VHH binders against Carboxypeptidase Z (CPZ). Designs and how they scored, part 21

Target 1, 134 residues: Carboxypeptidase Z (CPZ), of Homo sapiens (Human) (q66k79r27to160)
Amino acid sequence: NPAGECHRPPAADSATCVDLQLRTCSDAAYNHTTFPNLLQHRSWEVVEASSEYILLSVLHQLLEGQCNPDLRLLGCAVLAPRCEGGWVRRPCRHICEGLREVCQPAFDAIDMAWPYFLDCHRYFTREDEGCYDP
Key: E = the ipSAE of ESMFold2; O = the ipSAE of OpenDDE; V2 = 0.75 times the mean of E and O plus 0.25 times the DockQ between their complexes.

## First folded at step 24 (VHH; framework vhh_7nfr_2)

Design t1 (from r1 with Y100H; at its last look DockQ between E and O 0.92; V2 from the best seeds 0.73)
Fold by ESMFold2, look of step 24:
Structure t1 (fold): chain B 134 residues (1-134), chain A 121 residues (1-121)
Amino acid sequence: as target 1 above (134 residues)
Amino acid sequence: QVQLQESGGGLVQPGGSLRLSCAASGFTFDSYGMSWVRQAPGEGREWVSSISSSGGRTWYADSVKGRFTIARDNVKNTLYLLMDSLKSDDTAVYYCAKPHSKGYWFPWDYWGQGTQVTVSS
């Protein structure tokens, strides 16, 4: 009878949702995340010691307020991806690509390549796959 | 083999000064930017300062601007952090960090063992 459809977005994976507990990401629009995160970190201890999180916590200072909060929240979507009802949601690729275009000159000014953990194709998905705007 | 050895930490009173050193070996030190990162008890790691490979450009966290100075000696392969006007919230283990790629200072792929700085109020 029913097609058995799960209305899960195509960009979602089955997961156990846990509380989001990163100070740098406390203003995210969601309160739950999962492990492993999109970088394959498996605990808060690993995330909080990671180069990715350390950089994310100071990007607004390094870039003198440029791209804040959008760039920080984009990084939060990688380190603490949104988890709803047992499913992980991936952030939208077009948001990542737009920020990279606008923000790349600011990264050049501080002798930094675009962050490897913000790879728009690896960690972000398309709108027709059910992504969300972080 | 990349090696980073921090030294110069200790106990100091508020308002005091310390100079941290990081002896580097096993890589071409003058081709890499370098960084200091600290970790207070019970907290995550916090970026403190970075310096370009030549020493010509420096960056500081807002929490330390005007009080700390990063420097390097490319002849002695040594990174320094000169800390003035120390406060109790500067208490932490301070790590020297090497980036993966020449010409940059991030991302970090090697860390020293750290040196303890304690500022007693």
Scores: ipSAE 0.575, ipTM 0.794, lowest interface PAE 1.5, mean pLDDT 88
Fold by OpenDDE, look of step 24:
Structure t1 (fold): chain B 134 residues (1-134), chain A 121 residues (1-121)
Amino acid sequence: as target 1 above (134 residues)
Amino acid sequence: QVQLQESGGGLVQPGGSLRLSCAASGFTFDSYGMSWVRQAPGEGREWVSSISSSGGRTWYADSVKGRFTIARDNVKNTLYLLMDSLKSDDTAVYYCAKPHSKGYWFPWDYWGQGTQVTVSS
């Protein structure tokens, strides 16, 4: 039985996985995350107190339902990154870029810049790096 | 130095009204969108309302729509929150929040000390 060598995705970081316990991200496709998150938050208390989380929690309201839940889930991928098999998984950059293109007008309409924690270049990875679609 | 000082909080009965003020200094007030954020006991911070730099546009959380009115006086460098039809769930510390960048109201980089609003019978 060839022990399928679980090849580490190239861009994955070793991590201790914990249960995902974030209300705004409860509908994420994964159930485990890790600390620190991609913004270097090290606890749920810090995450929940963060401006990023506050914004994420009201995106639906602010954008009048536009771009949701996809945009929210994109944020969740950063605030509570996917953790599997002891590795952090990163969301795909192209997904972020696509959403940015589509959703930018909605942000413009409310005098809000594209959220810094959704910087597609900083927090998202290419397909060849083993990213996932959040 | 940026300063934000909230006032106007207090104890009010359900259905009552309050007007909060935020005195701003240390920055060009009329160049920034401003926001109110609140934190209830044991809860996280919650966005309440934002207003554009000119005051021409406003945004509200669903929880306060129709009851709260955000306003500003750019001559007085003051942000206001008129709160009507107050509910127990509105009990919180209310913070005035300044954004980092001109022309936007997010992300916030400065907060006041907050003012306590308690809605109780």
Scores: ipSAE 0.747, ipTM 0.870, lowest interface PAE 0.7, mean pLDDT 93
ESMFold2 (binder alone), look of step 24: mean pLDDT 84; pTM 0.849

Design t2 (from r1 with R57S W105S F106S; at its last look DockQ between E and O 0.02; V2 from the best seeds 0.00; counts 0 for: pae E 19.7 > 2, placed apart)
Fold by ESMFold2, look of step 24:
Structure t2 (fold): chain B 134 residues (1-134), chain A 121 residues (1-121)
Amino acid sequence: as target 1 above (134 residues)
Amino acid sequence: QVQLQESGGGLVQPGGSLRLSCAASGFTFDSYGMSWVRQAPGEGREWVSSISSSGGSTWYADSVKGRFTIARDNVKNTLYLLMDSLKSDDTAVYYCAKPYSKGYSSPWDYWGQGTQVTVSS
């Protein structure tokens, strides 16, 4: 039951929307993103070479199929944030927090820390700020 | 003493629906996220779905997304899996699982005894 109030994004937040071009994220619910992304990457070349994207691409195998696709799509929302009508939307914090709750044991079982680029407070916003469910 | 008891399995035709239940006792149910896991004959265990402690967030394996719905009732201490559009490769024993705390074992430290789901014409 995610809380789902529709909120108008702030008028000052503008961006140039481009086509989403990450194969690992091709099943995202949106088709447009922007640069820089939430990690300040400025091109597809930089994203595709990044340790964050490489980890995201192999998480399914590392966790033996657990938490897919939701964990992968959560990471996609950081590396390729939703861009709509010239506005960037951030994914909802409570979705990140909920996923961490049920998936943390899988990371613990392989002695892997929760990925820093999935920090629920740094890259995910509150419900009342117009977030979306990735 | 943690107890998990699955029910609601059975024989169903392709395209049919089933509702699985898991009665939980012996722990504070609403403090834990819960999962469904399945095992087909001769195969390893496959994660199916998870739900947060409050029920506010849900997660699904690619193979079942859009067809299965996980839910919980924290008053009745019961976990559910609503299965729609069932296919023959959904045939398996379905287990309700409680996540482990920090430790040496698998990601889940308690499992029910399972309920058989068989999809055939």
Scores: ipSAE 0.000, ipTM 0.096, lowest interface PAE 19.7, mean pLDDT 77
Fold by OpenDDE, look of step 24:
Structure t2 (fold): chain B 134 residues (1-134), chain A 121 residues (1-121)
Amino acid sequence: as target 1 above (134 residues)
Amino acid sequence: QVQLQESGGGLVQPGGSLRLSCAASGFTFDSYGMSWVRQAPGEGREWVSSISSSGGSTWYADSVKGRFTIARDNVKNTLYLLMDSLKSDDTAVYYCAKPYSKGYSSPWDYWGQGTQVTVSS
């Protein structure tokens, strides 16, 4: 639990927090995000126009309900990252890796690769870096 | 350079039909799944349909199921969208889209300039 850590986690970035206003992520466990997001999108308009957001919004249909809502929430952690106390919180890598393992057959079934913006190594952090479970 | 050129849009009455085409170049067309995406005025861009690289599998948004048919001609490097029973809500700019990689990491990384479809009485 990233409690009120007095110490800046290595993976945390200073940020100005804003209210989360993304329809696909309305059920996220947090209410504040920041720009730029982990994909360097700098506005809601850019996020909503992005291929990543479009994909996230249709994952349920593409995968026939498999791996949802967990996969969607994982995407939300990247497209609208959690922001608390002036810091960006990053989702845990092991959660991403676990979901990838479980969901890979569903992606394979539709001839789809694991989404690049859900790269567990690139956008997710280790437990010792102060990550959270999205 | 990847190029996607949409065509076939126009003005139709409700209940009418259109066939959109997307001419693809600059990449190995038959190696990629392809998609149609649309954007209505004042709305966000939404997924319409996808087709596998071979054409053996197709997917549709719930809003267009039973009315739209996605197809492809891998010899002609062309993607199609047959739109039947068109509704006013189908009014949008329609985009042909492809992913970056052969493995479908993101189905909508590239898109063309789009073609306007207007459904109005």
Scores: ipSAE 0.059, ipTM 0.474, lowest interface PAE 1.9, mean pLDDT 88
ESMFold2 (binder alone), look of step 24: mean pLDDT 81; pTM 0.825

Design t3 (from r1 with Y100K; at its last read DockQ between E and O 0.81; V2 from the best seeds 0.77)
Fold by OpenDDE, fold request of step 25:
Structure t3 (fold): chain B 134 residues (1-134), chain A 121 residues (1-121)
Amino acid sequence: as target 1 above (134 residues)
Amino acid sequence: QVQLQESGGGLVQPGGSLRLSCAASGFTFDSYGMSWVRQAPGEGREWVSSISSSGGRTWYADSVKGRFTIARDNVKNTLYLLMDSLKSDDTAVYYCAKPKSKGYWFPWDYWGQGTQVTVSS
């Protein structure tokens, strides 16, 4: 690749990257995110007020520590997606599907369906598309 | 049409008690889990408590455990929140919420208008 040309990484969308500023996701492996997020939230205020974020913040309590921190980090990948070099990176579908399978009994135990904002087909990408493990 | 109407809020001193009610209509009440969510001034929304469709199972935020009790009367189509040992930090608008899907208490697809709870000396 010629020097200085930024190429779109696989499974990425063009975006303006900003500093990650979300308390529940402070331990994410990346430091930059973008707006809108994968749920089309356009500000931190909207994200923090969202049902998705509220749930994510209490999942550890609800599931009695089960499936965490992996499930939380999965949620972070959607609410505050990874942004690098002006591109949004998407998390791997197989990671989502694996966690769904393993964590399903925990959700069943609390009368909750797999969270809609963790739809593996909608927000996650295949390995051949250049996804990452959150 | 789904309707949720909260009531029972008011001004109370620290250590006091309140009982909130949520009158539900426009859907089969006993088929849905229900939740209470609150929003303090200048802050985001916070999950408070949830209850299963039958009322047999309940869940609480750590901030209210041991002080609040969620209950429901499926005959009266009413959700309740009993709040004891109230603190200033409990000051908020309290909302009842329900999901679109039966048998669950999340997501919160429908909301009431809320009722104001103010805890102050």
Scores: ipSAE 0.875, ipTM 0.936, lowest interface PAE 0.5, mean pLDDT 94
Fold by ESMFold2, fold request of step 25:
Structure t3 (fold): chain B 134 residues (1-134), chain A 121 residues (1-121)
Amino acid sequence: as target 1 above (134 residues)
Amino acid sequence: QVQLQESGGGLVQPGGSLRLSCAASGFTFDSYGMSWVRQAPGEGREWVSSISSSGGRTWYADSVKGRFTIARDNVKNTLYLLMDSLKSDDTAVYYCAKPKSKGYWFPWDYWGQGTQVTVSS
C-alpha cells in the first residue's frame, strides 16, 4: 500500500539482499532482491500465489511474443526489485511509460487493461533518483 | 453478494474427460470476462483459460491448449471448462474467478471455493 509509493532507501547496509528465486525472472541481469518487494509481498510463497505473478508468468503467451522480454523483466523489477550493496533500486519510470505506449494495443487485443502492478508513477522512479533499467 | 460455486471435479483416469461448472450470482454475469485458474498440491496458482463477456473470444494457457475448452451460458449464468485428454499434471484444485471490471477478465477480485480434479491410475 502506502509503503510502495515512496520507498526510501534503507540506511547504509541495512537491507538484507536474498537470492532471486522466481523462475519467470531467472534471466534478470541481477541475482539478488529483498523483501518486502514493491508490492509488499514478504515471501516467495506469497509472490507465487499472487495474481501479479500469475499474469507475469504467462504474458509472453497472452501477447503472442509482443513486448517480450522487456515487459516481463519490467514486472520482475517490481516483484523482485534489484538489491545491491544493501540498497533497493526501483525500476525506471520512463521505461515503464515507453512500454505502456507501445504495448497498450496488445493488451487491448486480449481484453486487458494495462496491469495495475505496473503503474508507472507508483512503483517506478525517475532517473535523477538512481533508478534501475530492467 | 458475489457468489461463485464450482462443481464437476472428481477422480479420472489419464485420457479421461470432465466438465467443470461454475454457477455465478450477485453480479451481472454477462458484463464480465471470466477465468479458470488452478492450483496443484504444494504449488502456486496457474492461469488456465479466460473467456470474454459475450463468449466470442477465448484464451488458453499453452499447457491446456487443444485439450480444454472454456464456455459460458449467459442465460444460466454459468461458466464451463470442458477438459479432454486429461493428464496427471492436470491434477489440481480448479477455481472460477471473476474480474474486478466489466469488459475485462483480469485482475481477479472474487474466487470460488474450487473443485478438485485428480488424474491418476
Scores: ipSAE 0.649, ipTM 0.833, lowest interface PAE 1.2, mean pLDDT 88
ESMFold2, look of step 24: ipSAE 0.575; ipTM 0.793
ESMFold2 (binder alone), look of step 24: mean pLDDT 84; pTM 0.854
OpenDDE, look of step 24: ipSAE 0.804; ipTM 0.899
ESMFold2, fold request of step 25: ipSAE 0.592, 0.598; ipTM 0.805, 0.807
ESMFold2 (binder alone), fold request of step 25: mean pLDDT 84, 84, 84; pTM 0.848, 0.852, 0.849
OpenDDE, fold request of step 25: ipSAE 0.866, 0.865; ipTM 0.931, 0.929
ESMFold2, last read: ipSAE 0.638, 0.645, 0.643; ipTM 0.832, 0.829, 0.835
ESMFold2 (binder alone), last read: mean pLDDT 84, 84, 84; pTM 0.849, 0.844, 0.851
OpenDDE, last read: ipSAE 0.861, 0.875, 0.871; ipTM 0.927, 0.936, 0.932

Design t4 (from r1 with S31D Y100H; at its last fold request DockQ between E and O 0.61; V2 from the best seeds 0.64)
Fold by OpenDDE, look of step 24:
Structure t4 (fold): chain B 134 residues (1-134), chain A 121 residues (1-121)
Amino acid sequence: as target 1 above (134 residues)
Amino acid sequence: QVQLQESGGGLVQPGGSLRLSCAASGFTFDDYGMSWVRQAPGEGREWVSSISSSGGRTWYADSVKGRFTIARDNVKNTLYLLMDSLKSDDTAVYYCAKPHSKGYWFPWDYWGQGTQVTVSS
């Protein structure tokens, strides 16, 4: 059985992993995150006080259930990035782009721009960089 | 300079009503959607309500739907929050928030100092 060499994704950053403790992201597929997050927040207190987290917590309400939980989980990937084996994992750009395309009308309908912290180009990585599907 | 000043908070009994006001200055008020956000003691900030720039559309958190009404007077550069059927869980500091970009109500870039609302018997 070839021991699947867990190849570190090329774009992974070294990090100290901590337990994921974020209520809005409790259903994430991973249990460990790191600080600072992708928005440079350095504590749970800062994350929970952030506008980004506030928005994520009400996305279901604002969008009347549209695009959730996928959009929320996308946000979780940024606010509480996946950390495994001492490395930060980044979510896939194509997932972000797909959701943006599908969900843009829902944001337009409520006079909200696509959230800046969900900038697909800024916070998400390509498949060849070892991204994961949040 | 952008300024937001909340007022109208106070002590009220459960079931009571309050009207909060937010006086806005230093920007073109009618170009922006506006929001109310609150923070209860020991809790994080919670979105309460938003209103479009024209006032024609409004959005509410589930926790306040049917009880709170957001309104605005663009001539007076004032944002309002009418709060009816108040509950103990509504106890919080209430902030008005301005968005960064015209035509939207999020993300917020400016907050007032807040006004304390206490609901207690």
Scores: ipSAE 0.731, ipTM 0.863, lowest interface PAE 0.7, mean pLDDT 93
Fold by ESMFold2, fold request of step 25:
Structure t4 (fold): chain B 134 residues (1-134), chain A 121 residues (1-121)
Amino acid sequence: as target 1 above (134 residues)
Amino acid sequence: QVQLQESGGGLVQPGGSLRLSCAASGFTFDDYGMSWVRQAPGEGREWVSSISSSGGRTWYADSVKGRFTIARDNVKNTLYLLMDSLKSDDTAVYYCAKPHSKGYWFPWDYWGQGTQVTVSS
């Protein structure tokens, strides 16, 4: 693929890494992400117009500081997944599950279900599959 | 068929006031929370305010607290946004949004056509 790199076998997680450009995620521990993201958005324009990003951008205000920054960074791992060396890394499921348990009362207080784009089974992987802690 | 029809936008001077309306049809309005979301030219969308299905609870973005008031009339199936002390930063297209699930106000699955608010001298 890129000039000057050794050829690697294709894999399901291989990807082209691009610069992370979301203001809400500027403090993520990584600078590169990929498209499509875990919600199948294919451009920054689509992400920034999405209900998921709109909510994520104000979640700390809605929850009055509860669960910040861990919950916001969890959402960033879905909307702008970590991409390193042409490979996508997925966040750990147990981190999502732990946050859901701790944060659920704060969501109940604002008449909101746990966000669908933070579904721990659907978007987060098991530790034995090489996940990372966002 | 769900329909949301915003109105009440226009040109306003800084410090002025407007009332936006959103007429809702095609669903049981009082089963759902509702929201206002805005989009300035060249920007992403920004959540403004939400209201519970009964109207008993309201939420506001920090950028509009104390200046905007969300309200609903469950007899007329209409959502309102009362905007006071308008600033140039409030210039945007304002959308009303209906959530997917009863009893909540997020996530949004239907949007109106939007109404333009322009704040300038």
Scores: ipSAE 0.673, ipTM 0.847, lowest interface PAE 1.1, mean pLDDT 88
ESMFold2, look of step 24: ipSAE 0.614; ipTM 0.808
ESMFold2 (binder alone), look of step 24: mean pLDDT 84; pTM 0.850
ESMFold2, fold request of step 25: ipSAE 0.666, 0.669; ipTM 0.846, 0.846
ESMFold2 (binder alone), fold request of step 25: mean pLDDT 84, 84, 84; pTM 0.856, 0.855, 0.856
OpenDDE, fold request of step 25: ipSAE 0.531, 0.613, 0.634; ipTM 0.773, 0.812, 0.816

Design t5 (from r1 with F106M; at its last look DockQ between E and O 0.78; V2 from the best seeds 0.00; counts 0 for: pae E 3.6 > 2)
Fold by ESMFold2, look of step 24:
Structure t5 (fold): chain B 134 residues (1-134), chain A 121 residues (1-121)
Amino acid sequence: as target 1 above (134 residues)
Amino acid sequence: QVQLQESGGGLVQPGGSLRLSCAASGFTFDSYGMSWVRQAPGEGREWVSSISSSGGRTWYADSVKGRFTIARDNVKNTLYLLMDSLKSDDTAVYYCAKPYSKGYWMPWDYWGQGTQVTVSS
């Protein structure tokens, strides 16, 4: 990871890219991902049963259409990280930070905290060279 | 020890109604938002509805909006789901879910055992 934190260090593991199979994320700008994801889920069964995926699948309804699709696609980058050429790419931290600044009032309006699985410092890299704009 | 026990499921005709109940114990029920989540055979889990700790705010999935009503009784520590105008694709096991943190209604760390709802002719 030349840009920042990498969940799966490239030097320690060679990633196998598989087809992205999440309906909620079918409009992502990429079509390949890998396991484990950034939350350490190891199968589609585990992802689809997770609270994180369930929340992601309904966020636009909860927020009355605000922040869609950007917020949903940000979450997709955590649950189904982009896999390219055998390597995992992380989404950019500054995109997460910018989106949080715009969407936080919508979360406040429904008395919901910013989702823990969208922590901009934990799952997103600080440098653009190793990240992408989801 | 947290306990969630759903009841009220059954077999019903299309267009019919059911009321689900979830008896809660082992935690301060009135400090937590609560949710209903369902799972049809061979499908992933689907969020249905949520209600704030006081009952003052409610949220519904688009698929059930206008047909289902979530409610709670903080004296009896019971969560309810009133289901009207039932359709065949409402067939599922319905779970009562408790969030991990008092200030949120997700993520869920406790699920009930579920109650089966079957909508068929």
Scores: ipSAE 0.279, ipTM 0.595, lowest interface PAE 3.6, mean pLDDT 83
Fold by OpenDDE, look of step 24:
Structure t5 (fold): chain B 134 residues (1-134), chain A 121 residues (1-121)
Amino acid sequence: as target 1 above (134 residues)
Amino acid sequence: QVQLQESGGGLVQPGGSLRLSCAASGFTFDSYGMSWVRQAPGEGREWVSSISSSGGRTWYADSVKGRFTIARDNVKNTLYLLMDSLKSDDTAVYYCAKPYSKGYWMPWDYWGQGTQVTVSS
């Protein structure tokens, strides 16, 4: 039985995985996350009180359903990053960039800036770094 | 230093009205969109309403549409929230919120201390 060497994705960070318990991200494709998240929040209380979380919670209303759920899930990948096998998984940069391109006009239309925590260069990784599609 | 001071909260019966004010200082008030957010007991913070820097555009959460009116006086550096037809679910601490960037209303970097609104019979 070739023990499939679970090759650590190159860009994965060691982490303790916990159950995902975030209402706005309940439909994420994964069930485990970690603290601190990619924004250095260290508890659910902090996450839920954050402006970032509030933003995600209102995106559907503000954008009149545009770019959802993909944009919300993109945010979830940052606020509650995927954790598997003791490693944090990073979302793919190209997904972020694509969504930004498509969704930017919707933000502009309501005088809302592209969220800083969705900075594609800061929180997202390239395909060769072992990213996933959120 | 950025300062936001909310006032106008209180106890009101269902169906009643309140006017909240937020006195802003320490930044160019008329260059920023402003927002109201609220937090009910045991709940997370909820966006309520926002207004553009000029006051020409407004946005409302579905829960308050038709009942609340956001306004601003840029000469007085004051943000307002007129709340009509109040209901028990509107009970919360209401916060004035300033965004990070000029010309926008989100995301927020500063909040006031809040003012308590209690809607109860």
Scores: ipSAE 0.775, ipTM 0.882, lowest interface PAE 0.6, mean pLDDT 93
ESMFold2 (binder alone), look of step 24: mean pLDDT 83; pTM 0.846

Design t6 (from r1 with S101T; at its last read DockQ between E and O 0.88; V2 from the best seeds 0.72)
Fold by OpenDDE, fold request of step 25:
Structure t6 (fold): chain B 134 residues (1-134), chain A 121 residues (1-121)
Amino acid sequence: as target 1 above (134 residues)
Amino acid sequence: QVQLQESGGGLVQPGGSLRLSCAASGFTFDSYGMSWVRQAPGEGREWVSSISSSGGRTWYADSVKGRFTIARDNVKNTLYLLMDSLKSDDTAVYYCAKPYTKGYWFPWDYWGQGTQVTVSS
């Protein structure tokens, strides 16, 4: 098996990796991301100006620390997706679904729906597709 | 058509007070949560405060807690932001925003044009 062929995970998209430079996601388990992100943002300026990022940055306040940092890191996986070896890595759907189930009451309590940019079906992949736990 | 129009901004000294208003039209105002979001020069947007559709529940960013008060008059279709003890860091364009979906205050799908608040000695 020639050692060097980084096999593209089934759910991975070809991408140019860049250094992760997002304050709210500084504690992410990875250091490289890509543009466009999963929401089709194409620059840090656009990401930082986005409603998604603004919300993500204040979720710990809104939810009084509940569901964090897991929820924040879930958001980071969408806004600044993991990039390795020229491929985008997608977070696991079952992780998203689990957090949604557990955190739904906290969102209900603040008159907020589960965030659209955390749509588990749209932005997250199955375990058999090579997803990771953010 | 949904319309949001902010007013009440201006120049104020540190420690001063302002009251912002957001006139809403083109939708059932009392069916939506509302929010204030601000953008300082050269910086990104920052969530300031939100209020439930009935006005019974409110939420604030830590940076404005104890100083700002969000309120609404559902008869007048108007959102308010009372700002006390203003600081230089409060200098920004202030926007009111609403979501598409009734009963929530997020996401911010509609925005006003904004009103400038400048806090300077």
Scores: ipSAE 0.843, ipTM 0.915, lowest interface PAE 0.6, mean pLDDT 93
Fold by ESMFold2, fold request of step 25:
Structure t6 (fold): chain B 134 residues (1-134), chain A 121 residues (1-121)
Amino acid sequence: as target 1 above (134 residues)
Amino acid sequence: QVQLQESGGGLVQPGGSLRLSCAASGFTFDSYGMSWVRQAPGEGREWVSSISSSGGRTWYADSVKGRFTIARDNVKNTLYLLMDSLKSDDTAVYYCAKPYTKGYWFPWDYWGQGTQVTVSS
């Protein structure tokens, strides 16, 4: 975009990396994240009070073990995105799409749509945009 | 105007029971699933239980299964949480939560003011 953000890759943002401090995400393959996160939360207090984190912290129980840990770790990448060398990395979109396909029956069983904060096109990037496999 | 009014909280000894109520108005109550969410002082919020719009399906956090019962009265537009065998870990403000989407119980777009439950000797 010549009027806007044409000088930065869509999948990478300049960031100040801080320690990851969410228990639900303590087993992530990375230990640094940034604020604001992909949902524009600006502190751990805001994250821990959010509906997104409340749901994420119990998805393994609600889905009776289905899609764990992959779905939880995908949500962690939205709420506590990987921060590496001052840049944010996002998981590949096809990882999100694959999980949605296999996990949808489990969400149907609990009267829940695929979570809005796991929208594969909004929060995850293509391989040619610098994404990673979690 | 959506209104959710929780009541029935109080001080109770361990092993005791309480019945929480949430009076709902300003929307078609029987078209929505409903939830209870709690928050202990200085902590994040924790999902407790949800119920389908008809009341035919219920879901519970592992921490409360077998002790709490969610119920609804679609004639009186009231959501309930029947709490038995209370423990000190159940001490929290309990919130009634309404979802945005008919037929579902998440995501939550409206919360009540909460009612305090305190479990101590």
Scores: ipSAE 0.658, ipTM 0.841, lowest interface PAE 1.2, mean pLDDT 88
ESMFold2, look of step 24: ipSAE 0.612; ipTM 0.815
ESMFold2 (binder alone), look of step 24: mean pLDDT 84; pTM 0.843
OpenDDE, look of step 24: ipSAE 0.739; ipTM 0.869
ESMFold2, fold request of step 25: ipSAE 0.656, 0.655; ipTM 0.840, 0.836
ESMFold2 (binder alone), fold request of step 25: mean pLDDT 84, 84, 84; pTM 0.846, 0.843, 0.847
OpenDDE, fold request of step 25: ipSAE 0.662, 0.833; ipTM 0.825, 0.910
ESMFold2, last read: ipSAE 0.645, 0.639, 0.635; ipTM 0.836, 0.831, 0.829
ESMFold2 (binder alone), last read: mean pLDDT 84, 84, 83; pTM 0.843, 0.845, 0.844
OpenDDE, last read: ipSAE 0.661, 0.695, 0.698; ipTM 0.825, 0.840, 0.844

